# Ledger of designs, part 20: VH-VL binders against Protection of telomeres protein 1c (POT1C)

Target 1, 144 residues: Protection of telomeres protein 1c (POT1C), of Arabidopsis thaliana (Mouse-ear cress) (a9jty4)
Amino acid sequence: MAKKRDSPKLIKIKDAIKLINQEVSLIGIVLEQREPKQCRNNDWICTLRIIDDTYPSPGLTVNVYSRTLEQLPQIKNHDDMILFTRIKMQTFDSGKRVNAACSRWVSSFALFEGEDLILHADEDTSAVFVWDGTDAPPASILAK
Below, E stands for the ipSAE of ESMFold2; O stands for the ipSAE of OpenDDE; V2 stands for 0.75 times the mean of E and O plus 0.25 times the DockQ between their complexes.

## First folded at step 18 (VH-VL; framework fv_teclistamab)

Design S3r (from R2 with heavy chain D109Y; at its last look DockQ between E and O 0.75; V2 from the best seeds 0.67)
Fold by ESMFold2, look of step 18:
Structure S3r (fold): chain C 144 residues (1-144), chain A 125 residues (1-125), chain B 108 residues (1-108)
Amino acid sequence: as target 1 above (144 residues)
Amino acid sequence: QLQLQESGPGLVKPSETLSLTCTVSGGSISSSSYYWGWIRQPPGKGLEWIGEIYTSGSTYYNPSLKSRVTISVDTSKNQFSLKLSSVTAADTAVYYCARETTYDEWSHYYWFDYWGQGTLVTVSS
Amino acid sequence: SYVLTQPPSVSVAPGQTARITCGGNNIGYKSVHWYQQPPGQAPVVVVYYDEDRPSGIPERFSGSNSGNTATLTISRVEAGDEAVYYCQVWDSSSDHYVFGGGTKLTVL
């Protein structure tokens, strides 16, 4: 039998923070974006803080990596939503803190601006999300 | 709990080789999450990064010292070492070993989160 | 060859706010780390990645970085904060760390 990579399911942030060293998919409201930085290897990072209805405070830090500054998420509004696919949950600071990493190879993101339905596909086939027009994060993912 | 301890001669003659060892206890030098570095501080002066090593043997060296510096790791002894050749009085300093941690596996952001106590090495005839 | 510039000293009264600067060309695109070195002791990191604080460092220590200046801010300064403070960045043009020259904080 040929081994196939399992797709991570969409989960809530409260559950994701317990799945250390695992890949998850989640959606959240972008609360903050820190200024982008150049890494030691000349890749780029921006650091986001996202929330959902299960984890409104303090929020989850997600580090997004790209080869160029222009490939980082272009957050337009403070209420923009972002879907992350296959991001890695991790601890740091001697296990006392939790964040997530959106790598440029195995992860992807899709940005939803305000009330508009939109798909962003970084490295994969496009999918369509159904959003009910409220400020609540979308509850489902449609693919294929 | 993690501890780093420098060891080696406190006095070295000019033109000779300065050799120091850092012994790591309470943690493994083989972890993929860390670089292992050397920093020095001449008496009354600021910090100068010497270089660092990853357990695979990959190194980064301060360009001003690179021709004279060798950093090596001995995973069986849980140690890493500094050799600085052809020393002069300008190499008199307190030498620190330190662990360098990262934010995550793709960040390439590192800072020194644990330091040894430092050891003074005097270069004098 | 990347150069970090720090003032050699800063003096503040107890309870006031100290600001220690680290100047560098386009330092706002670099991650800045700050180390505290008390007299006769090894350095300890107090701020990393511009503004993050390790566990065990009081919230009185904070950092910022934009343009050509990174700043370490110590609010409600105490006598125990007297130390030399170093900023640090990576110079990717030559693949090495650069420390600033250090700033001696004196609490009057």
Scores: ipSAE 0.542, ipTM 0.790, lowest interface PAE 1.8, mean pLDDT 85
Fold by OpenDDE, look of step 18:
Structure S3r (fold): chain C 144 residues (1-144), chain A 125 residues (1-125), chain B 108 residues (1-108)
Amino acid sequence: as target 1 above (144 residues)
Amino acid sequence: QLQLQESGPGLVKPSETLSLTCTVSGGSISSSSYYWGWIRQPPGKGLEWIGEIYTSGSTYYNPSLKSRVTISVDTSKNQFSLKLSSVTAADTAVYYCARETTYDEWSHYYWFDYWGQGTLVTVSS
Amino acid sequence: SYVLTQPPSVSVAPGQTARITCGGNNIGYKSVHWYQQPPGQAPVVVVYYDEDRPSGIPERFSGSNSGNTATLTISRVEAGDEAVYYCQVWDSSSDHYVFGGGTKLTVL
């Protein structure tokens, strides 16, 4: 019986940075994407900086790992939003700094184009409501 | 707060084995997040990576030195060591021990964030 | 073997900007680290992972990496910046760290 590992709750970045070595889910606006790099083990890494209303610039660094270059996040616009599921909060620089890892084994991500406004993130249900600016009601997206 | 200090003989005869020890203080060598490396610098020349060791005992060596290099770790003493066999005058250098750090266990990108002060080893008859 | 190419020397006047290049085949896909080595001292990392700066390193130090060239930029150069600077990468084809030849920065 695969122990239904309780999907980590969607939390704000300001709270996520306090949960070192824990898996969290969070949503943020992408400020920067670094050029993809190839790791020693031949995986690829894409480094993003993300912000939310609780954590302004320079934002949280998230390292996204993939087997192939094509599987990395493809950021198209400056205001793209990204939902991370089960990323691991970590420290680096001898514990002085915090980042997060989106591993290809445990974590996942979803990209939303800048025209899509996230209206609400329910911390209890981990539901994200996305609004496209139309008269249509916001769509609920569950963290995968 | 982390400090690395090289120790060993400053003079080695040709064909003998150069042996150095790096003592780590202010932190544990048993941390799973770090490699421990040796770098050397001949007088007036650039830096050359010798090799590294992980806490598990896994090692990587410079291919040009691999046949002569042995790096080991002693967790009980919080030390790691370098042995370079069959030395020649070309092995005269300042030898540095260093810690390698990374973003996380997945990146496998490492850089040397802490260095010893270095110790000069001269190979001479 | 993978080779990193640096100019042997760069000279700048105080207050000016120094740029030190590190050339390598497809170096843009590699993580480049930069070390400062003052005379008679051990190296110190000043930029890692192309553009990240360790705590304690002044904001005057910055890095970039694209294509076949990585660059360390030192703005508002000071006398204390005089040192030899080394770039470094991991070469996966030979499984070893490679250092550039070093660039001596002279502050005029």
Scores: ipSAE 0.752, ipTM 0.893, lowest interface PAE 0.7, mean pLDDT 92
ESMFold2 (binder alone), look of step 18: mean pLDDT 92; pTM 0.934

Design S4r (from R2 with heavy chain S107N; at its last look DockQ between E and O 0.52; V2 from the best seeds 0.00; counts 0 for: pae E 2.7 > 2)
Fold by ESMFold2, look of step 18:
Structure S4r (fold): chain C 144 residues (1-144), chain A 125 residues (1-125), chain B 108 residues (1-108)
Amino acid sequence: as target 1 above (144 residues)
Amino acid sequence: QLQLQESGPGLVKPSETLSLTCTVSGGSISSSSYYWGWIRQPPGKGLEWIGEIYTSGSTYYNPSLKSRVTISVDTSKNQFSLKLSSVTAADTAVYYCARETTYDEWNHDYWFDYWGQGTLVTVSS
Amino acid sequence: SYVLTQPPSVSVAPGQTARITCGGNNIGYKSVHWYQQPPGQAPVVVVYYDEDRPSGIPERFSGSNSGNTATLTISRVEAGDEAVYYCQVWDSSSDHYVFGGGTKLTVL
């Protein structure tokens, strides 16, 4: 029997900021990355600020956690894009601001370096897929 | 609305055990989201972290005090306690209890967000 | 044990900017929290995770952390900012919190 899962649809940042305490999937351009920090439990965190066409300012802060420093997103290029799956929208600063958390247990991310990667979105379902240079057909990131 | 209140003797004799209790109101000590800690400050000196406890009984202690420190919880009374054995005049300080957020799947950073008002404990003959 | 170094005092005129430093080996890889302790009062967190501010703390309080130095910056200093300021990190090698020695901010 298939195990029931929350399968958040890909949404725009404008809509995600209204979905407090909910898991969402979204894609954005990374504008800033704060330097990585080691957490008390020896996990690593980096903080990103991302935008899309619906929310270019001030951008959405996403805290990304990993087991090792090398597993954090490695943002190296101008206009790199990141897809987040199952990140949790949260409020902070007395509810005045919104951020998101990318848990190493529940969430995932996919980094798309440069502008030459092929990305396609299904217009009605907001599905996103990527070609990885193999014989395998493109996989839908949201179709699992 | 969360309040932390330290209580216990203000005077302790050398070589005896200092014993303090922190009573939590406006919240539950059984919450899985928090550690409960003790910090002290000798008169005119800086802050020194003593240790902390999670609801399950897991503890962390300052290595310099570890041999003399016991922190415990009493969930039925919504309290946690500090015992510091074999005290000397150097243990004279204001003692604070405090709440600290904990690690979970979504939040991996924490700090002391609520502090008691502090209680002075003097170690003197 | 991990060592945090703070200057014992900083003096600044009202309306100017105060900068309080917290030195530590590779402190830029640690999350730094800053506490304000007014005379005779319990500490209050003013900056956490290097640069984030709790609700109710004026935007004049800000933080930065890079390399071997974390800095608490208080712009447009006013008399009510006079306090002792402590930095704090976790020392994962021996599993305990470390506070800096404290910096007394004097508003002239």
Scores: ipSAE 0.366, ipTM 0.729, lowest interface PAE 2.7, mean pLDDT 84
Fold by OpenDDE, look of step 18:
Structure S4r (fold): chain C 144 residues (1-144), chain A 125 residues (1-125), chain B 108 residues (1-108)
Amino acid sequence: as target 1 above (144 residues)
Amino acid sequence: QLQLQESGPGLVKPSETLSLTCTVSGGSISSSSYYWGWIRQPPGKGLEWIGEIYTSGSTYYNPSLKSRVTISVDTSKNQFSLKLSSVTAADTAVYYCARETTYDEWNHDYWFDYWGQGTLVTVSS
Amino acid sequence: SYVLTQPPSVSVAPGQTARITCGGNNIGYKSVHWYQQPPGQAPVVVVYYDEDRPSGIPERFSGSNSGNTATLTISRVEAGDEAVYYCQVWDSSSDHYVFGGGTKLTVL
């Protein structure tokens, strides 16, 4: 019986950091992107720092893993927003610090340009809506 | 707090086998999150990686030493060991055991975050 | 074999900034870690993953990595910073940890 993967809840960073070893969904503004690195297993990693209204600078570190360099987040602007789905909260530095991992197996991300307004709809469904500032209603989006 | 301590003979004769043990305290060696490594430093020279072992028993060795190196782990004693066979004067060095850590379990990168104090092993007839 | 190149020595006056370089082919795509080894002591990691600092390491220590050069920067150098510093990477082509030759930092 395929264990029903509990859909991760969309939460604020301040709450996510309390959920160590759990999978969460987050929306944040990209504060920093480090240069991509190759892993020992030949995967690639991109380290991001993200913030929201509940978690200011220096922000939460999120490590994004991919098979190829091209599959990593391509941040264009410093105000870009990123939606993470099913990233794992964890500790490092002997438990003194918190970061998150976006694995290529279970996690996903979606990038939005700074001009886009992301609205949280339902924490239970983790539905996200994007609004472009026009008279059109916000559109539901799914993390890729 | 995690501590590593090297132990073994400080003198080994040429052609014999150097044997060292690293005793880990303040943490379990059976944790799947870490590698356990050996690094040596000849007197007045730089650092040289010897090899490492993972909890699963997987090992990686320095290619230049691979034929002579064996690293093993004893989880019951919370220890891991180094054997270096057919030693020569060139193997005289301070030997360090160290723990390798990373951000997460996805093998992106590792660094040595805890070191023993090192033990001098002299190869001499 | 992958090689890391460090200058043998760097000298700096107290209060000044020391920069120790680590050269390697496309090192910018590798994670570089830096170790401080005081005389007669075991090495201690001072910077890992290019620029991250372990708890307990002063903010005076920072790192950068791009292109073919990684750099350890020590600002406001103190006498206690006198040590040999090593850079280190993993070489995937040979499954080998590689250390630089070490840089002796002398505080004048």
Scores: ipSAE 0.780, ipTM 0.899, lowest interface PAE 0.6, mean pLDDT 92
ESMFold2 (binder alone), look of step 18: mean pLDDT 92; pTM 0.941

Design S5r (from R2 with heavy chain S32G; at its last look DockQ between E and O 0.85; V2 from the best seeds 0.00; counts 0 for: pae E 2.01 > 2)
Fold by ESMFold2, look of step 18:
Structure S5r (fold): chain C 144 residues (1-144), chain A 125 residues (1-125), chain B 108 residues (1-108)
Amino acid sequence: as target 1 above (144 residues)
Amino acid sequence: QLQLQESGPGLVKPSETLSLTCTVSGGSISSGSYYWGWIRQPPGKGLEWIGEIYTSGSTYYNPSLKSRVTISVDTSKNQFSLKLSSVTAADTAVYYCARETTYDEWSHDYWFDYWGQGTLVTVSS
Amino acid sequence: SYVLTQPPSVSVAPGQTARITCGGNNIGYKSVHWYQQPPGQAPVVVVYYDEDRPSGIPERFSGSNSGNTATLTISRVEAGDEAVYYCQVWDSSSDHYVFGGGTKLTVL
C-alpha cells in the first residue's frame, strides 16, 4: 500500500518533525491540552502539545479527532503519557510550523495514566512494554 | 508570496448584478486545502461574511444573502468570483476576497489568513 | 442565527493591557478567531483557534475562550495597536461564519 508504514515502529520527535507528509508512531509526555471543540463537520478535536527527551521545547502539536467528545483522550494530568500510532506529520503557516494529525480513520492513541507507569520502547521495536517503576528501569526509554 | 486582488466595477445600478473577481498570485487556487471567501463591509460598519467556495466547487453562503449570491472558481485563470443579484443601496460596501486556511487535512476549522485590499462598490442610480 | 457581542470601544493607556471581549452562547465550544483592522486597511488575523498566533504577530497578542466569553488580550499596548478588532466563529446551525460587531481600541 503506497501510504502505509510498517506496524508501530516508534521514532523520536526530533526525527518525526523531519518526515513531512509521512505517518509516524511516537510516544510523548502531554505538556498541554486545549479544551475540546466541535468542528464544522460535527467531529470533535482536542489539541495536545507533547514532548520527549529529544524535543523538550516547544513540543509537538498533535490534533486529535474523534466522532464523539468521550472518545477524545481524557488527559487527567499535564504529565500523562500518550502513544500515537500512524499520525501524519505536516506543515502549515507557509511551512513555518510542524504539527501532526491523529485521525479517527487511520491513527490510534493509547493513554497511560498512573503514578509510576513507564513505557519501554525504541524506534526499532515493534512492541511496547509497560514498566511500573518497581524495579530498576530498562537501560533506555523513549519518553521523557 | 500569496496575494489576492479584487477587481470589478466600482458603481452598480440598483436591481442589477454586482460582479467581482479575485485574482490570486504567488500561489495556486487549486491547492485543494483552502476555502476562498468573500467578506464585505458597509462604510463605517462591521464585517459581514458573504460566502466561500472550496476548489472542488462546494459552497457555503450567508443565509441572509443566499438567494442572491453565487460564488464560482476558475482554476485555469487562478481566480474566483462573486455575483450578487438584485442589488440595493444596502449592498454598498467595501468587498474583500480572502483565503481560508486550517491546521491539517482532517481539520474542519478555518480562518482567513490572507485578505485582498478591498474594493468599494457603490450602488447608486 | 448565532449572535456575537463585542463592546463598541475599549480605551487604554500606552503600556497597559487591553482586554476585548466576544460574548456568545456557549462560545467555549467554538473556535474563535480574531482580526485586527487598522484604519483604512484590510483586516489581518492576529489570533486563531482561540489562542494561537500567526507568524509575525507579536507575543503581546493572546487569546482565551471559555464558557460564554472569548477574550483578546493585548499587553503593553502601543499606539500602533489602535484598530477595530473583530471576533469570528462558525454557526453550525445554518453553516455560516459570524463576525462580532467590532471593538475600536483607542490608545489614550
Scores: ipSAE 0.493, ipTM 0.781, lowest interface PAE 2.0, mean pLDDT 84
Fold by OpenDDE, look of step 18:
Structure S5r (fold): chain C 144 residues (1-144), chain A 125 residues (1-125), chain B 108 residues (1-108)
Amino acid sequence: as target 1 above (144 residues)
Amino acid sequence: QLQLQESGPGLVKPSETLSLTCTVSGGSISSGSYYWGWIRQPPGKGLEWIGEIYTSGSTYYNPSLKSRVTISVDTSKNQFSLKLSSVTAADTAVYYCARETTYDEWSHDYWFDYWGQGTLVTVSS
Amino acid sequence: SYVLTQPPSVSVAPGQTARITCGGNNIGYKSVHWYQQPPGQAPVVVVYYDEDRPSGIPERFSGSNSGNTATLTISRVEAGDEAVYYCQVWDSSSDHYVFGGGTKLTVL
């Protein structure tokens, strides 16, 4: 019986940093994006710093990996939001620091531009709702 | 704390094989996903990468030295070694062993975070 | 072969800011690491991945990388900062770690 890999829970960054070596889903505001770099295996990496209301500047570092430069997050504005799904929390600098890895194999991300309000659904469903501020109900979105 | 220490003869004759061993303490070579490398520095000159070995045994060598270099690992002794054959005076240098680290298993970008103190090897008749 | 170019020497007065450059073709797409080597000592990484600083390295050390030039910046330079500094990258075309020629920082 293939152990139903429990879908990672959407959690706040303050809690995610405690879940080392676990996969989590996070929503954050992009504080910084480093220039893409090419890895030794010819993949590309983009390093982001993200924050939320629980984890202020300097934020959580998330390394996003892709096969091509075009598949990396394209951050346009300083207030852009990003949803990460199944990123792996980890330590570096001999365990003194925490970052996360968004791998091209198991993880995904979704970018939200503008003043879109992202609402957390039930912690159990990891569903994200986007609201554009209109009278329309929030739309449920799934990380692609 | 991880420590690396080079050991071997400080004097080697021309055409012979330079052999060095790096002993790792404070951590296991078999633990984690690290490369273990050798770098040398001729007197008064810059740093030159010699090669590296991964915990799995995969090796990478400096193309200019590839034909003469062998790097091996002995996990039972928590050591890795360098052999450089057919040495000449040009191989006189301080030899450093070092550990390579990375952000994670996906980045495949490494830097040398721990170094030995280095050992001088002089090639002389 | 991929080449990293550093100035052979940089001199600064105490308290001033030193900038050491590392030039390379499209180095901005590579991760640059910087090492400090005090006289008679082994190198120590002071900046890795362009701008990240290991724990224990003072905030005075910072790095940047764009285009064809990476830069190590040392603010409020101290006498103890006198050393040779090396930049380093991985060249994927030759599977080769490449070091710059080193820059001797002299504190006047």
Scores: ipSAE 0.769, ipTM 0.894, lowest interface PAE 0.6, mean pLDDT 92
ESMFold2 (binder alone), look of step 18: mean pLDDT 92; pTM 0.946

Design S6r (from R2 with heavy chain T102R; at its last look DockQ between E and O 0.83; V2 from the best seeds 0.00; counts 0 for: pae E 2.05 > 2)
Fold by ESMFold2, look of step 18:
Structure S6r (fold): chain C 144 residues (1-144), chain A 125 residues (1-125), chain B 108 residues (1-108)
Amino acid sequence: as target 1 above (144 residues)
Amino acid sequence: QLQLQESGPGLVKPSETLSLTCTVSGGSISSSSYYWGWIRQPPGKGLEWIGEIYTSGSTYYNPSLKSRVTISVDTSKNQFSLKLSSVTAADTAVYYCARETRYDEWSHDYWFDYWGQGTLVTVSS
Amino acid sequence: SYVLTQPPSVSVAPGQTARITCGGNNIGYKSVHWYQQPPGQAPVVVVYYDEDRPSGIPERFSGSNSGNTATLTISRVEAGDEAVYYCQVWDSSSDHYVFGGGTKLTVL
């Protein structure tokens, strides 16, 4: 059995932003990616802004950390989708802003090219359909 | 309401040690989210980073000053301090303490989000 | 040591756009932070992480960073924007923060 098989249930971004200091799993469309930066400890960061149908504005900022530049998400299309598992929600700027962190130790991501993927999130997060980037049929993830 | 206030002598003799304390109020110096830094500005000149300390006691120092600088933290008093030894007239400056914040616990991208008002220290012959 | 280059001064008429540059080798791979220092006052951060604004800073302040140049842009400049502006990065080769030399913005 793999640790990725034990992922927590997916939630909508509108609900995730209320779960401060908690780890969540979510799917979003990558709206923006900032240029990668090298950190003081020589790790790499890129910052994404992601959206879903429940939170299309302003979007959720997610900071993604890796040991090397090539391990960062390689966003290829403007509608690529990303699945995050166990990312941590937090407040910042004196509690006025919310973002999330995808660490290289406890979190993970899976990137899906937008043209090849169907992402559907029910308003109540009861069903999610994920295409794995192949010609295989979409996989579904249900709440129960 | 976070506030930082520098304190210490405004006049120091050459060859002696400059010693400043920054008192933090409205927040905790023990937070794992922040570094606590010292920056100086000679009259009419730009900003120069002196160094910083993390709540664990880990420090980084400006290489040009490292042999003369000690920064320490006193968690029980909610303070951190700067000592700069063997001062000369070139060390005359306004000294600022500041908090360095970051995006999250894995970020190493810090910026100075709160500054003290600054205190002028004059080194006179 | 990593070198940051800023013009010493920039002059602009009220209502126009000021652009203050910060040059450095491969600065586009670094996070750039910008500080405003009005005369006789402590600095305050106006842009961090290249392009983000802290709460309370007007939308007129924006930033960009690519290649060898980071830029602070102040649109619809007002007299109250007169200050010295500093850019800042981390120098990984020597493990310390570096400030640019500062740019004095004069509103004509």
Scores: ipSAE 0.493, ipTM 0.785, lowest interface PAE 2.0, mean pLDDT 85
Fold by OpenDDE, look of step 18:
Structure S6r (fold): chain C 144 residues (1-144), chain A 125 residues (1-125), chain B 108 residues (1-108)
Amino acid sequence: as target 1 above (144 residues)
Amino acid sequence: QLQLQESGPGLVKPSETLSLTCTVSGGSISSSSYYWGWIRQPPGKGLEWIGEIYTSGSTYYNPSLKSRVTISVDTSKNQFSLKLSSVTAADTAVYYCARETRYDEWSHDYWFDYWGQGTLVTVSS
Amino acid sequence: SYVLTQPPSVSVAPGQTARITCGGNNIGYKSVHWYQQPPGQAPVVVVYYDEDRPSGIPERFSGSNSGNTATLTISRVEAGDEAVYYCQVWDSSSDHYVFGGGTKLTVL
């Protein structure tokens, strides 16, 4: 019986940075994407900086890992939003700084481009409501 | 607070084995987050990586030195060591021990964040 | 073997900006780390992972990496910045760390 690992709750970045060594889900606006790099084990890494209303610039650094270059986040616009699921909060720089890891084994991400506006993130249900600016009601997206 | 200190003889005869020890203080060598490396620098020259060791005992060596290099770890003493056999004048250098760190457990990308002060080893008859 | 190419020396006046380049084939896909080595001292990392700065390193130090060239930039250069600077990468084809030849920065 695969222990239904309780999907981590969607939380704000200001709270996520307090949960070192824990898995969290969060949503943010992408401020910066570094050029992809290949690691010693041939995996690829893409480093993002993300912000939300609780955590302004310079933002939280998130390292995204993938097997291939194509599987990395493809950020097209400076205002793109990204949802991370089950990323691991951690420290670096001898414990002086906080970042997060989106691993290809445990974590996932979803990109929201263009006019898609995330209207609401329900911290209790981990639901994200996306609105495309039309008269249609916001669509609910569950954190995977 | 982490400190690395090289120790060993400053003079080695040709064909003998250079032996150095790095003592780590202010942190544990048993941490799974780090590699421990040796780098050398001939007088007036650049840096050359010698090799590294993981807490499990896994090692990587510079291909040009691989046949002569042995790196080991002693977790009980919080030390790791370098042996370089069949030394020649070309092996005269300042030898540094260093810690290798990374962003996280997935990155497999390392840089040297802490260095010893280095110790000069001269190969001379 | 993978080779990193640095200019042997760079000279700048105080208050000016120094740029030290590190050339390598497709170095933009590698993580580049930079070390400062003052005379008679051990190296100290000043930039890691292309552009990240350790705590305690002044904001004057920055890095970039794209294509075949990584660059360490030191703005508002001070006398204390005089040192030899080394770039470093991992070469996966030979499984070893490669250092550049080093660049001596002279503050005029």
Scores: ipSAE 0.807, ipTM 0.909, lowest interface PAE 0.5, mean pLDDT 92
ESMFold2 (binder alone), look of step 18: mean pLDDT 91; pTM 0.928

